# Ledger of designs, part 160: miniprotein binders against p81326

Target 1, 226 residues: p81326
Amino acid sequence: MLHFGGFIMEINHISKILEKEREEYIRNKVEEYLKQGFSKDDAVNKANQSWRTYIGHRIQDVIYNLLKKFLKDSGLKVTTDKALNNRNLPEELDKVKRLIAINYGEYLFLPDADVIVYKVENNDIKIIAIISVKNSFRERRFETTYWKLKLKESPVTSHIKVFLATPDKDNEISYKCPNGKPKKMRIILEYELDGIYFLKEDFEETEKAKHFGKIVEDIIEISKKL
Key: E = the ipSAE of ESMFold2; O = the ipSAE of OpenDDE; V2 = 0.75 times the mean of E and O plus 0.25 times the DockQ between their complexes.

## First folded at step 12 (miniprotein)

Design Bh9 (at its last look DockQ between E and O 0.78; V2 from the best seeds 0.81)
Fold by OpenDDE base, look of step 12:
Structure Bh9 (fold): chain B 226 residues (1-226), chain A 83 residues (1-83)
Amino acid sequence: as target 1 above (226 residues)
Amino acid sequence: SDLEKRAEQLIEFAEYLIRLAEEYLEEGKPKFAIEWLKLAVRFLQMALELARKNNLDELAERIEKLIERAKELIERAEKIKES
């Protein structure tokens, strides 16, 4: 058995390593914006916004690559919404794109899908899971929940599991009732989503709230039932 | 075996982290490259433990070579950081 403990600890380091860039990144961006003629306060605010975008993409990329490598031997494939935003898609990815699309009458839109896990069997594609990767929840608290609910509305997409992966840097959803006060966001996300996976140690574990180290096994198990 | 597969998965992820570190080096960020390389080494060490426990000598040798490469890259990055 993989020393699950060691793997878990190393996963936790991913977020820690990324966060080490923050100070230097902010400093450089502040200087850049000052040179562009922004005030100090505006420069700081813009730098912080830029950082949120930057770190968000970085953690998504690492998690994507992690899942891609660890799911490969199970016959599972991994892609991203970014990869699907192309005019000339390979047939396989074009099918994936269509199978996750949400109907709004005259329009089809894709859910936010940082990572998409699917399998190909007998030339048929089955979407297994969508993983939303969020470093923090400052602006888009229930976006993933919205997409989960929309996916449930169609028999084409209702089977797709929606997971949230997060280091929860600000401890917004790590505990359900810290100090006896319910954390609305944790409770709602856990209720509506198929799972929450934490890239950290300090969180309240439940049936749906697990360490990220378990996500590979959970996805493989789900894939066997589809 | 399942353990062999897991070892290979760890290796492939470590190789990704090494590539990521190389990108950071190209961006002039040796400090952060070193952190990614150290993480890669830790994943490789986990793979090595699995290989050794299962008497996969060829795989163990391959992993050891990758660890050595990662360590060499760390040394290079440290030199760049000091310059």
Scores: ipSAE 0.863, ipTM 0.943, lowest interface PAE 0.5, mean pLDDT 93
Fold by ESMFold2, fold request of step 13:
Structure Bh9 (fold): chain B 226 residues (1-226), chain A 83 residues (1-83)
Amino acid sequence: as target 1 above (226 residues)
Amino acid sequence: SDLEKRAEQLIEFAEYLIRLAEEYLEEGKPKFAIEWLKLAVRFLQMALELARKNNLDELAERIEKLIERAKELIERAEKIKES
């Protein structure tokens, strides 16, 4: 984009705006669970779990809409794992679903992909990238790496780029060697994934660890090579 | 042409942000709606700068109207928040 620096900075406000909801959300959910008969401790734990689910889905929705708008004129289409799980799946999306499925013997499973970017050329579909959206790394810290490794195992899916998008509010992966000590999670994620895109200003930038606003140009460039 | 497409992309994303803010208003959450509307105005201002720098007068006028409408929504949300 012609105002690349401004675009990057404004995108970093998305996670900040969403985080402002946390206090009210948790307070309301605690009261809801207390009315359902849960103890105070259980209500707080359930409220925090509810918040993590809510914020993760909201960040994913914003990212989905951002990518959809900014990739549209490059002939790229965007969908979500939620859309692919609908019962009345259009033929195009059914093809997308089949093209990312991973074989486990008698079973076929979709990778846990939050956002999927693909293109349609001559009635054929090519999967370009999968973006995993993580607000926190408390659970399933290396899930995205697992799916990248599985996709690499088949010549049909080995070209698919796997990205992680995160605000990383608590600096769990923002730096490779904070205080001189290697951060295992950051190092492994950066090594195995095709990119990590941060929805914030402060992180250690590398060839694979970038501002989220860079993801649009990166995906477009990749699509031209496939 | 590419500059027009970039401006339109910024506009389309800002319009999404406005619709998201309207969702918060319907939920009775004007303080959060204001935050999303302010972000939408920022994206519209980026599109406006691009349109003006490239002498896209009709596009610039459309963007100015969108900014005005978003600012009106901010004013309404501020009144709801204060009441």
Scores: ipSAE 0.831, ipTM 0.930, lowest interface PAE 0.6, mean pLDDT 89
ESMFold2, look of step 12: ipSAE 0.809; ipTM 0.922
ESMFold2 (binder alone), look of step 12: mean pLDDT 87; pTM 0.860
ESMFold2, fold request of step 13: ipSAE 0.806, 0.819; ipTM 0.922, 0.926
ESMFold2 (binder alone), fold request of step 13: mean pLDDT 87, 87, 87; pTM 0.861, 0.859, 0.860
OpenDDE base, fold request of step 13: ipSAE 0.858, 0.857, 0.859; ipTM 0.941, 0.940, 0.941
ESMFold2, look of step 14: ipSAE 0.778; ipTM 0.914
ESMFold2 (binder alone), look of step 14: mean pLDDT 87; pTM 0.860
OpenDDE base, look of step 14: ipSAE 0.863; ipTM 0.943

Design Bi0 (at its last look DockQ between E and O 0.77; V2 from the best seeds 0.00; counts 0 for: SAP 86.057 > 70)
Fold by ESMFold2, look of step 12:
Structure Bi0 (fold): chain B 226 residues (1-226), chain A 108 residues (1-108)
Amino acid sequence: as target 1 above (226 residues)
Amino acid sequence: SDLEKRAEQLIEFAEYLIRLAEELLEEGRPKIAIEWLKLAVRFLAMALELALKNNLDELAARILKLIARALELIARAAKILGDLEEAKKLAEEAEKLAEEIKKLLEES
């Protein structure tokens, strides 16, 4: 598979399109909440929360479809946390779910795995990577690193790569030392995770912090080593 | 070839973007639907360039049909807009995309 500079550039347009949508979406939602009797301040707060939910689902769907289309010819399959939480799981997805679950004694929980990449060889399933999609880091800042550490605790899950995908439009983790001071969140996320993939052009690129368009090639190369 | 497989991947992702835009049109959101359609055309143009570079005439013809469909959807969405200035701006952007595609065909 070849990696084209045009591909990376066009992928970064996704976050630009979503930002163009934000103003219209919030305006419509504020009007809707005002008609429901909320105060202006409450309507604005609810509209912003609604937007965060909407944009999170939208960008997750786009990432899912992108990975599914670009990984299929490499023998790699892609699923989502939503698909794994359906009550009618096909046998293949039931196996995927069991292979990423974390054991807490009497309880078994799925990590924060918005998108899951796996392969099937001779009826065996191998989980390659999970991708956490985050639009902001206002809450649950280190959730993804927690799940990476839990996956490392077992030899059966320790190979699973954990990636973070983010537009990071507010520059919460785009730079290691903004204003000359270490940004704890960026440094810890980069240290603990296997990669951070930015859906924007302007960030401090490192061996682990990359343009999102590089994720396809990275996943394919990882799958060849497993 | 690997370039042919890459073109097909670009096409499939563009088809997803077109379906996303169609859903937005059905929701009465033509302005943002046009933005997704323009992105779909850009991915299709990349696929077209790969097809032309490899002399894959049947694939190129299929891509051109998809581009035509996406441009038609942009035109329909622009007519739904009540803002004449915004519709004119979006139509100009669609015309630029069509000209880029024409240049690609002439250079092949």
Scores: ipSAE 0.792, ipTM 0.891, lowest interface PAE 0.7, mean pLDDT 87
Fold by OpenDDE base, look of step 12:
Structure Bi0 (fold): chain B 226 residues (1-226), chain A 108 residues (1-108)
Amino acid sequence: as target 1 above (226 residues)
Amino acid sequence: SDLEKRAEQLIEFAEYLIRLAEELLEEGRPKIAIEWLKLAVRFLAMALELALKNNLDELAARILKLIARALELIARAAKILGDLEEAKKLAEEAEKLAEEIKKLLEES
């Protein structure tokens, strides 16, 4: 019990570290853009855009490495869409790439897949889950749901679980009906996805909306049923 | 054992965080590096608790070496910052961690 509680608490610290990094990063970038001759308003806007890109990659990398380490002993493997974006792939990754591809008739395209969890059994690959990692929902709010729906359309990919992991700093999806008003985004994401995992404590917990600390156990349990 | 596996998982993740912090130090970002190092130490403390409770002395020794490395990197980063207030905060946090480690060692 103490160990799981401790683990959950440390996951919350990840979000706090990312918040601390923002203030310093924005300040430094604003100074950089001012030196380049941009106005104060332009410098702030550019700094914020740069931050969104930077922190998005940072949180994805942290979550990737976390899942990689904590799923390893269960025989599960972890990769990323970036690792699959190569012309020359090892055979295993080439198979993974093909098993997550979505059919558009004449073309195959990959879903957005920040983290991909799979297992290898008897030289066969089974895709278990795709985790989309979002620091904020300012852009492409339903992109993850689109990919989930597309994956459901094929018997090859219909079994793949799609999860969303987020600190949800702006409380965009933390609650379903704050002050009696439905949050459309939370309701739709929870309905369409297999789970939402929060890197914080202040959220409305449901069967599908859980703390990120539970994702490892949930993935392992799913992997046993496939 | 499952507990030994869990301890190793915590160690490996902490090692990743230490590497991340080292990269940030090389990039000239000591303040944020310190925060990741503190997180690494907390994961290592959890691993140490598991190791001590299960009489895994070799694993405990390995964890303590990693904690020492993380603390050395924190000290280096603090020197780079030259900020007395930050140094005080780091000292207070280090003291709390030291007390926690002492308690874990006494319970073992």
Scores: ipSAE 0.749, ipTM 0.893, lowest interface PAE 0.6, mean pLDDT 90
ESMFold2 (binder alone), look of step 12: mean pLDDT 81; pTM 0.770

Design Bi1 (at its last look DockQ between E and O 0.64; V2 from the best seeds 0.00; counts 0 for: other shape alone 3.294 > 2.5, SAP 90.933 > 70)
Fold by OpenDDE base, look of step 12:
Structure Bi1 (fold): chain B 226 residues (1-226), chain A 108 residues (1-108)
Amino acid sequence: as target 1 above (226 residues)
Amino acid sequence: SDLEKRAEQLIEFAEYLIRLAEELLEEGRPKIAIEWLELAVRFLAMALELALKNNLDELAARILKLIARALELIARAAKILGDLEEAKKLAEEAEKLAEEIKKLLEES
């Protein structure tokens, strides 16, 4: 058995690499915006906004590829909401898209689904899990919980597990009651979601709040019950 | 076997990281490319341990080739960073290790 400890440790390095990239990226972007004639404060703000977009995509891509590779041998498939955002989809992906759609009466909309895990059995598709990947919680703090609640409202989607994966650099949800004060966001996210997975070691572990290294095993186990 | 599957998973993820690093090198970001390559090598080392413990010589050879490639890319990136004496040392060490791995593969 791969020492589970070694794999966990390497997952933590992903977060460290992303942090190292920030300093260089911000510096370069600040210089770029200063050359464009922005003030120092505006340049810093724009650089930070650019970074949030950039690193958000980077971490999503890394996690997507990780899950894709480590779930492959279990017969599980992985896609993204971006891959579903096409007019002409292969039949399999078109079915996946329809099976995660949320009913709003006259309209169907897709939840935010950075990563979608599904299986194909006897030409039938079963959606197993949606993973939301967040680098930070500065914006749309409860968006993932909204989608989880909406998915629960339909017998078609109620079985779909919704997970959050995050390095939580700012320790916004790492602990439930630091210094005796409840962290509203952590408590609500843990209550409403099926799991929170941290790409770091410094967090309060619970039944639902785990290290990201456990997500592959958890998804495989869920897939066997569906 | 489950161990072979796990080794292959580690290899495939490491290959992704190597490609990511190559893209970063093309974008002119050698420093961060090195960090991803080092991570790739660590995953490959884990795969190599599994391969060696299970006498999977062909798989071990494949892993060693990937490690050699990653080390060559690290060396290239370090040369691009050029002005750092530490980067030069890293490049020399990486090149030496890559050559040693290639020799071992030729003798096998």
Scores: ipSAE 0.747, ipTM 0.893, lowest interface PAE 0.6, mean pLDDT 90
Fold by ESMFold2, look of step 12:
Structure Bi1 (fold): chain B 226 residues (1-226), chain A 108 residues (1-108)
Amino acid sequence: as target 1 above (226 residues)
Amino acid sequence: SDLEKRAEQLIEFAEYLIRLAEELLEEGRPKIAIEWLELAVRFLAMALELALKNNLDELAARILKLIARALELIARAAKILGDLEEAKKLAEEAEKLAEEIKKLLEES
């Protein structure tokens, strides 16, 4: 257990900060696209897509750095999908990449694994968990569950925990039965994934749906069992 | 100790947040940079509380220097902002954070 009560609360400010500048970001991007010759409608659509990418990548970077700092004294290493797609990969990261990749015959694809936690023990790399960072569920709603199911198909990857991290500002998955009606997306995600970690205060907490600040302790406990 | 390790983790994450804010300042976005700096100060305050409870004076002094640096960056960002009403609001918020740090020191 954590020894102080502020850690979880302060982490929830991350998503709030990222939302505060949304209007100025979108306005600046619309102007950029208009100068490139796009129509007003196209510029607005592209600006909103740009914002979704920006906020998602920023949340991912913050989560990566948080996990890196808080897990390193437990012998756990953290990397990202972005780092695994760099040119000259170090031998260690090349092996991490291959241990996560899914084989589709002639093709090899990485799962939706924004952040990857692993350890090196006896010259062996053990993948502990992957964390998918989602700001919105408008597109690719069940992508993370698909990757969990694919990882379960092989004995080599079936142990890998798959987590979802999200601010879920629009309450798309925050509650199981809002207004008495089951929310299909929340129910399926919680059932299939190993955990959902919310970057906000207001959601229905369960054994699998938790405040993001608990992810560090959870990953450490899982790593001790592998 | 475990508490010293925890304080160090909080410090390192706060240092990341300060670097993020410095990059945002260089990009001409002082308003959002201040938000990240305020969050960094909150993590540093948690680390300071741990250091004070465990009588880690050298660590506490290091944390206070980082808090002072973050508050200095907030003041610089407010000056860059140029909107007197907004800069005044942000300065008041920074003063509230500094008062909370002072209270923590007095309670130790």
Scores: ipSAE 0.766, ipTM 0.878, lowest interface PAE 0.7, mean pLDDT 86
ESMFold2 (binder alone), look of step 12: mean pLDDT 80; pTM 0.736

Design Bi2 (at its last look DockQ between E and O 0.63; V2 from the best seeds 0.00; counts 0 for: other shape alone 3.948 > 2.5, SAP 86.567 > 70)
Fold by OpenDDE base, look of step 12:
Structure Bi2 (fold): chain B 226 residues (1-226), chain A 108 residues (1-108)
Amino acid sequence: as target 1 above (226 residues)
Amino acid sequence: SDLEKRAEQLIEFAEYLIRLAEELLEEGRPKIAIEWLKLAVRFLAMALELALKNNLDELAARIYKLIARAYELIARAAKILGDLEEAKKLAEEAEKLAEEIKKLLEES
């Protein structure tokens, strides 16, 4: 129990570290854009946009590496959509790519899949879960829900669990009904997704909304049922 | 054992964070590198507690080496910052972390 509590506390520091980087990053980017001839207002806006992209990738990489290390001993493998975009894929990853593809008639497209968890048994690949990692919900608020619904439409992909991982620093989905007013986004995401995992302490816990520290155990348990 | 596996998982994640910090140092971002190194040391401290409680001396020795490496990188980053006041503050925070680790070792 003590070790789990400590692990949870350290996970909460990840988002805090990412926030500490913002001031320096914004300052440096503003200076860069000013040197390129942009106005002060344009430079600030571009710097903020650059930051959102940068920090989004950073948190995805950290969570990917965390899950990769903590799932390894359970015989589970972890990859990303970026790794699947290569032209020359190993056979295993080519199979993973095909098993998460969504049918649009004449075309197959991949869902946004920041992290993909799968197992290999007897040369067969089973996709266990897709984890979408969002630092903020300013853009594409229901994108993860769209992909979950699309994955449900096929018997090939309907079993795949879709999770959202977020620090939710702006408290957009931390509570269902703050001040008696329903948060549409929290209610819809919790209803449609298989789980929401928070990299923070201050949130409304439910059966589907948990601390990120529980995601490893939940994925392992799901993997045993497949 | 399950505890040994857990300790190894914590070590491997800490090693990733150390590599991340090294990349940030190369990019000229010493301040944020120090924050990731502090986090790495906290994960290593958790692993060390597990190792010591289970008499895993070889694993404990490996963890100590990684902690030492992290502190060396923190010191290097502080030196690069050139801000003596901030460097001193960061060094004091690192020392506090070292003391916490020492206490964990004494309670084990």
Scores: ipSAE 0.787, ipTM 0.900, lowest interface PAE 0.6, mean pLDDT 90
Fold by ESMFold2, look of step 12:
Structure Bi2 (fold): chain B 226 residues (1-226), chain A 108 residues (1-108)
Amino acid sequence: as target 1 above (226 residues)
Amino acid sequence: SDLEKRAEQLIEFAEYLIRLAEELLEEGRPKIAIEWLKLAVRFLAMALELALKNNLDELAARIYKLIARAYELIARAAKILGDLEEAKKLAEEAEKLAEEIKKLLEES
């Protein structure tokens, strides 16, 4: 068997690449907005907003493709919330959508699930895990925990693992007790979620807080128990 | 085998990264395209290690071809950035890999 230590180390380069892209992207966007007549303060704010949207889509796409490639030979399939919201939905994905939906009386809504891992076994679909991808925790910092709690309320969805994947470049959740003070956000996220996976090297590793490269093996092991 | 499956997974992810870099080059983003291509080469190097240790010559040749393609793309990006010496070096490395592929397949 191949040890995945090298795999984990190579995946950690993703965060470094994203940081290099940030500086150039923001600089170019500020110049673009200034030429459009915005003030310096407005141009900076707009550039940062543009970056958050751009990089969110980039890292979700990278994570989706990584999981799709590395899980396929274990009988596991991967889809996205974007694919599940398409009007032209194949029957398999329509079943996936119905199996993760949350009941709000007369309405059914999807949880905040950027990437969904499932398997098809004996003509049945089993949802394994939902991965929420967060680049920043400035807004809706605990939304992922809300969805985990809602999924736990139903026996149909209570088995679904809920993971958070993040580069966490600003160290908002990288450490439990920086400078001896408990970091509420990290502690609550780690307590409530089934795992937090970091796309970087420097963070406090625990049983639930791991290098992102470990997620492949973790999902495979979970799927064997279902 | 499990090792062949793992090498193929590494190759397929590297191919995705190469396509991402190609898109970035078309968008006029050569600096960041180079970084994604370097990452693709790192995954291909892992796959190559598996292929060579297990005497999978045809797989190794495929991996060498992909590494050569990645180097050619990095050379193109370097030309866009005006670094003609870097571009020349990478084009020569890609050509060198083509020679290695030929040697590998003839010895099998």
Scores: ipSAE 0.764, ipTM 0.873, lowest interface PAE 0.8, mean pLDDT 87
ESMFold2 (binder alone), look of step 12: mean pLDDT 79; pTM 0.753

Design Bi3 (at its last look DockQ between E and O 0.68; V2 from the best seeds 0.00; counts 0 for: SAP 84.385 > 70)
Fold by OpenDDE base, look of step 12:
Structure Bi3 (fold): chain B 226 residues (1-226), chain A 108 residues (1-108)
Amino acid sequence: as target 1 above (226 residues)
Amino acid sequence: SDLEKRAEQLIEFAEYLIRLAEELLEEGRPKIAIEWLKLAVRFLAMALELALKNNLDELAERILKLIARALELIERAAKILGDLEEAKKLAEEAEKLAEEIKKLLEES
C-alpha cells in the first residue's frame, strides 16, 4: 500500500515539472521569433502555439516510457504510432500496424495511437489497448472518441481498449457536474472510452475515471482475459 | 520476486529520466533538467526501500550508484545555471533528498 501511494504521488509530479518548463520555453521562443522579425503580439502567440506542440510530445514520451518499463515484466510490449510510420518495419511491428488499421473503403488509416500495448503469444499478436495522451483539450476534444467508435466498427479491432491519459490542468474533464452544470466533454469521453486516467489528485473518481497509477494494473488484467 | 521486479521497473524508469535530463543539459536547459533528476532520485529512493526491505544488497548497491550519478548531474546543472539564488535553492532541495535517502539507509 505505501509503495502504491508513493508511486501515485510521483506520477503527479510529472505534470508539475512540465508546467515549470513553460515560462522558460515561452521566453526563449518569444526572443527567437522577435529576432525573426515578428511583432511582439505575433511572437507571443507563436510561442504559445509552439509550447502546446512541444509539451504535448514531451508528456507522450514520458508516459510511453513509463508504460514500457512498468508493463515489461508482464510480457507486454509497447509501441507508438510514430514508430509504425517507418517504411521498413520489423515483421512484428508491421503486424501491429495492420491490426490497428481502420478501413475507409479504398484506404486504411491508423488511429491516433500515442501508446499501443500488445502481446505476442504463439507468434500471434493481440492488441490490448491504445492510450491517447493529452496535456490539454484546447484542440481536437473528441478525437480519441472518434477513434474508439471507428475501432468498434470492425470485428478485427472492436476488442481494443481505448484509454485517455491526461493531467487535465485546466479542469476541463476532472468533474462531471461542477457547480451543478454538466461538463459535456467529461460525460461524453467517460461514456465512449474504456477509461480516463488522471495524472493528478483533484478529480471526480468513477468506475471509468481513475488515477493514472492504476492504468498498469488495469492493462495487465485486461491482457489476461484476451 | 514481485518486489524485485517492481524495484527493477522503478530503476529502469529512473534511468530514462536521467537520460532525459542529460539531453536537456545538452540543449542548454539545466533548470528543467534538475527537476527531472529530482524525480529520478525519488523513484530510486522507492526502489532502494524495496531492495533494503527484501535484503537485496546487490540491487541496493546498484541503486545507490544511480542516485550518486543523478546528484552529480544536479550539481553540474546548478553550476551551469549561474543564477546563484536559484542554484542554491535547487542544491538545497537535492541535499534534502540525499538526507532522506541517508535516513532510509540508517533505518534498514
Scores: ipSAE 0.777, ipTM 0.900, lowest interface PAE 0.6, mean pLDDT 90
Fold by ESMFold2, look of step 12:
Parts: structure tokens; sequence; C-alpha cells
Structure Bi3 (fold): chain B 226 residues (1-226), chain A 108 residues (1-108)
């Protein structure tokens, strides 16, 4: 008998820990800014901005490491946008970068691809999925959908699955019709993306909106069909 | 086996969580480090159940050593906290977690 819950439910503890980290982080940053002479209102605003930067990196790293550990035995490799922007890329990662880049004439840009899943077969690389990690939807709410649409424009990239991973602690996209009113952001994101994966328990589940713990099996299944 | 692969994946992710917690301890953030360590123990407990049900004794022994290390880190981190009541609360939570592991071993 498991008394600690299942894999999916244990993953939801990540979101709970992140919320506790926010409280400690904000408190410490407010004190730091107050000691620097900022007003209480300014210190709070600056601390919240600092938190948004910090937590974005934290959750991306946690998700990256989770996927790396759980996908390795299925022949799947995982990298990040940060790794792809490093100087002197290994040949394999240079190929991954080129396979997801979007052509704007004389310019090439990477999509919003915080975490990238791919496989290598006979020195050929196939991109399976990109995962965009969003902690809040106050800025650039539909950037991920834009990149999905751009990837669909070419037969070389149209197979790439685009997922959104989020704790969504403020319930910005957790329900389609909260209090009986349609939530445009949730509806559009679910329609356009290949999946939304929540790092929490309480949200409206659908075929595309799932617990984050389901992402591992979904990616493995997709890779078998490509 | 597939179950053995799943247990190894759980262990490896737990080891990442332990390393994350150790980094947070070095940054002077023991309270949040304890939360990540508690999660690591939960993943290790899941791996332990898989190992016990499949008679993977060497794997189970390795998992128990990792659990013991994580619990020891929790105790050390709790001692670093200057808030005596908070440290006592966290120690009580770690004792509850250890009791849950003990029950898992007795049920196998």
Amino acid sequence: as target 1 above (226 residues)
Amino acid sequence: SDLEKRAEQLIEFAEYLIRLAEELLEEGRPKIAIEWLKLAVRFLAMALELALKNNLDELAERILKLIARALELIERAAKILGDLEEAKKLAEEAEKLAEEIKKLLEES
C-alpha cells in the first residue's frame, strides 16, 4: 500500500513548495529593499518583480530535470532554450536548434521553447515536443499559441507538439467557465495548443488539460507514433 | 524490468531534489530546503514500495540509505533555523514522515 499518494499527486507538491518559497522570498526581498530606503509600496513591487524572474528559472529547472530523468529510458533526450543559446554548441544541439528555428527572411529566431524533447535515430534528430513554462499569465499570455501556429506553417516542424506547463496558482486558466463566465484565455490556449499540463490538483480536466504527471507517458506515446 | 526502471527514475529525481535542497542550504534558506527534502523522501518512499514488492533487496537498501541521508539533512537544517518553534514543528513533520516509512516496511 502507498501511503504517500501516487506519482501524479506527489508532483502536485512541487506547486505547494513553490508557493511556500514565494512567501519566504518576498518577505526577505521586501526587508532588503526597505533597508535600501525604498517605501513599503515600492519595496513590495520590486520584490514581486524579482520573484517573477526567480521563480521562472526555478520551475523550468525542476521540469527539465523531471523530464530528463523520466524520459531517458525511452530513448528521448531533453534540452533547454538556455543550453541552445550557449556559445560553441555541440553538433547534436546545433542540429536541434536549427530544427526548431523559424525563418523570418534573413533572420532566424527560436520559438518560446523552454524545454525541448527530441530523439536521435541513426544520427537523425527528430523534435518531439516543446514545453513552454508559464507561472503567470499577466504578460505575453498568447505567445505560446503564436509559436505553435508558426511551427504549423512548415511541414518540417508541423509535427512538433507544443505544450504549456503551469502551476496556475491564481486560477487564470484552470477553468473554462468559472462562475458561469467563459474564460477566453483558457479556451484559446486549450484550442490552439497540443496540451496544457497543470502542476496542481484543482483544475478542469479535459482531453488536452491534464495533471502534469501525465506528460511523461503522453510524450512517450507520441514518440512511438513518429 | 519496467518496474525496476520506474524505481530508478524515482530515485534519480529524488537525488536531484536532494541536491537542490543542499544548494538552498548553502544559500542560507533551510526552511524551504526542508520542504524539498520532504518531497524527495516521498519519491524515495514510492521507489521503496516498488523495490519491496519486486524483491529488489539491493535497490531497497540503497533507497533506505538515501532516505536516512535526507532525514538527517532535514534535522541539520532545522537546527540552523533561529526560530525554535518553527524548528520544533519541522522536526515533528520529519518524525511523521519517518513513521510512514516504517509502516511501509512493516507492510511488505
Scores: ipSAE 0.773, ipTM 0.882, lowest interface PAE 0.7, mean pLDDT 87
ESMFold2 (binder alone), look of step 12: mean pLDDT 80; pTM 0.755

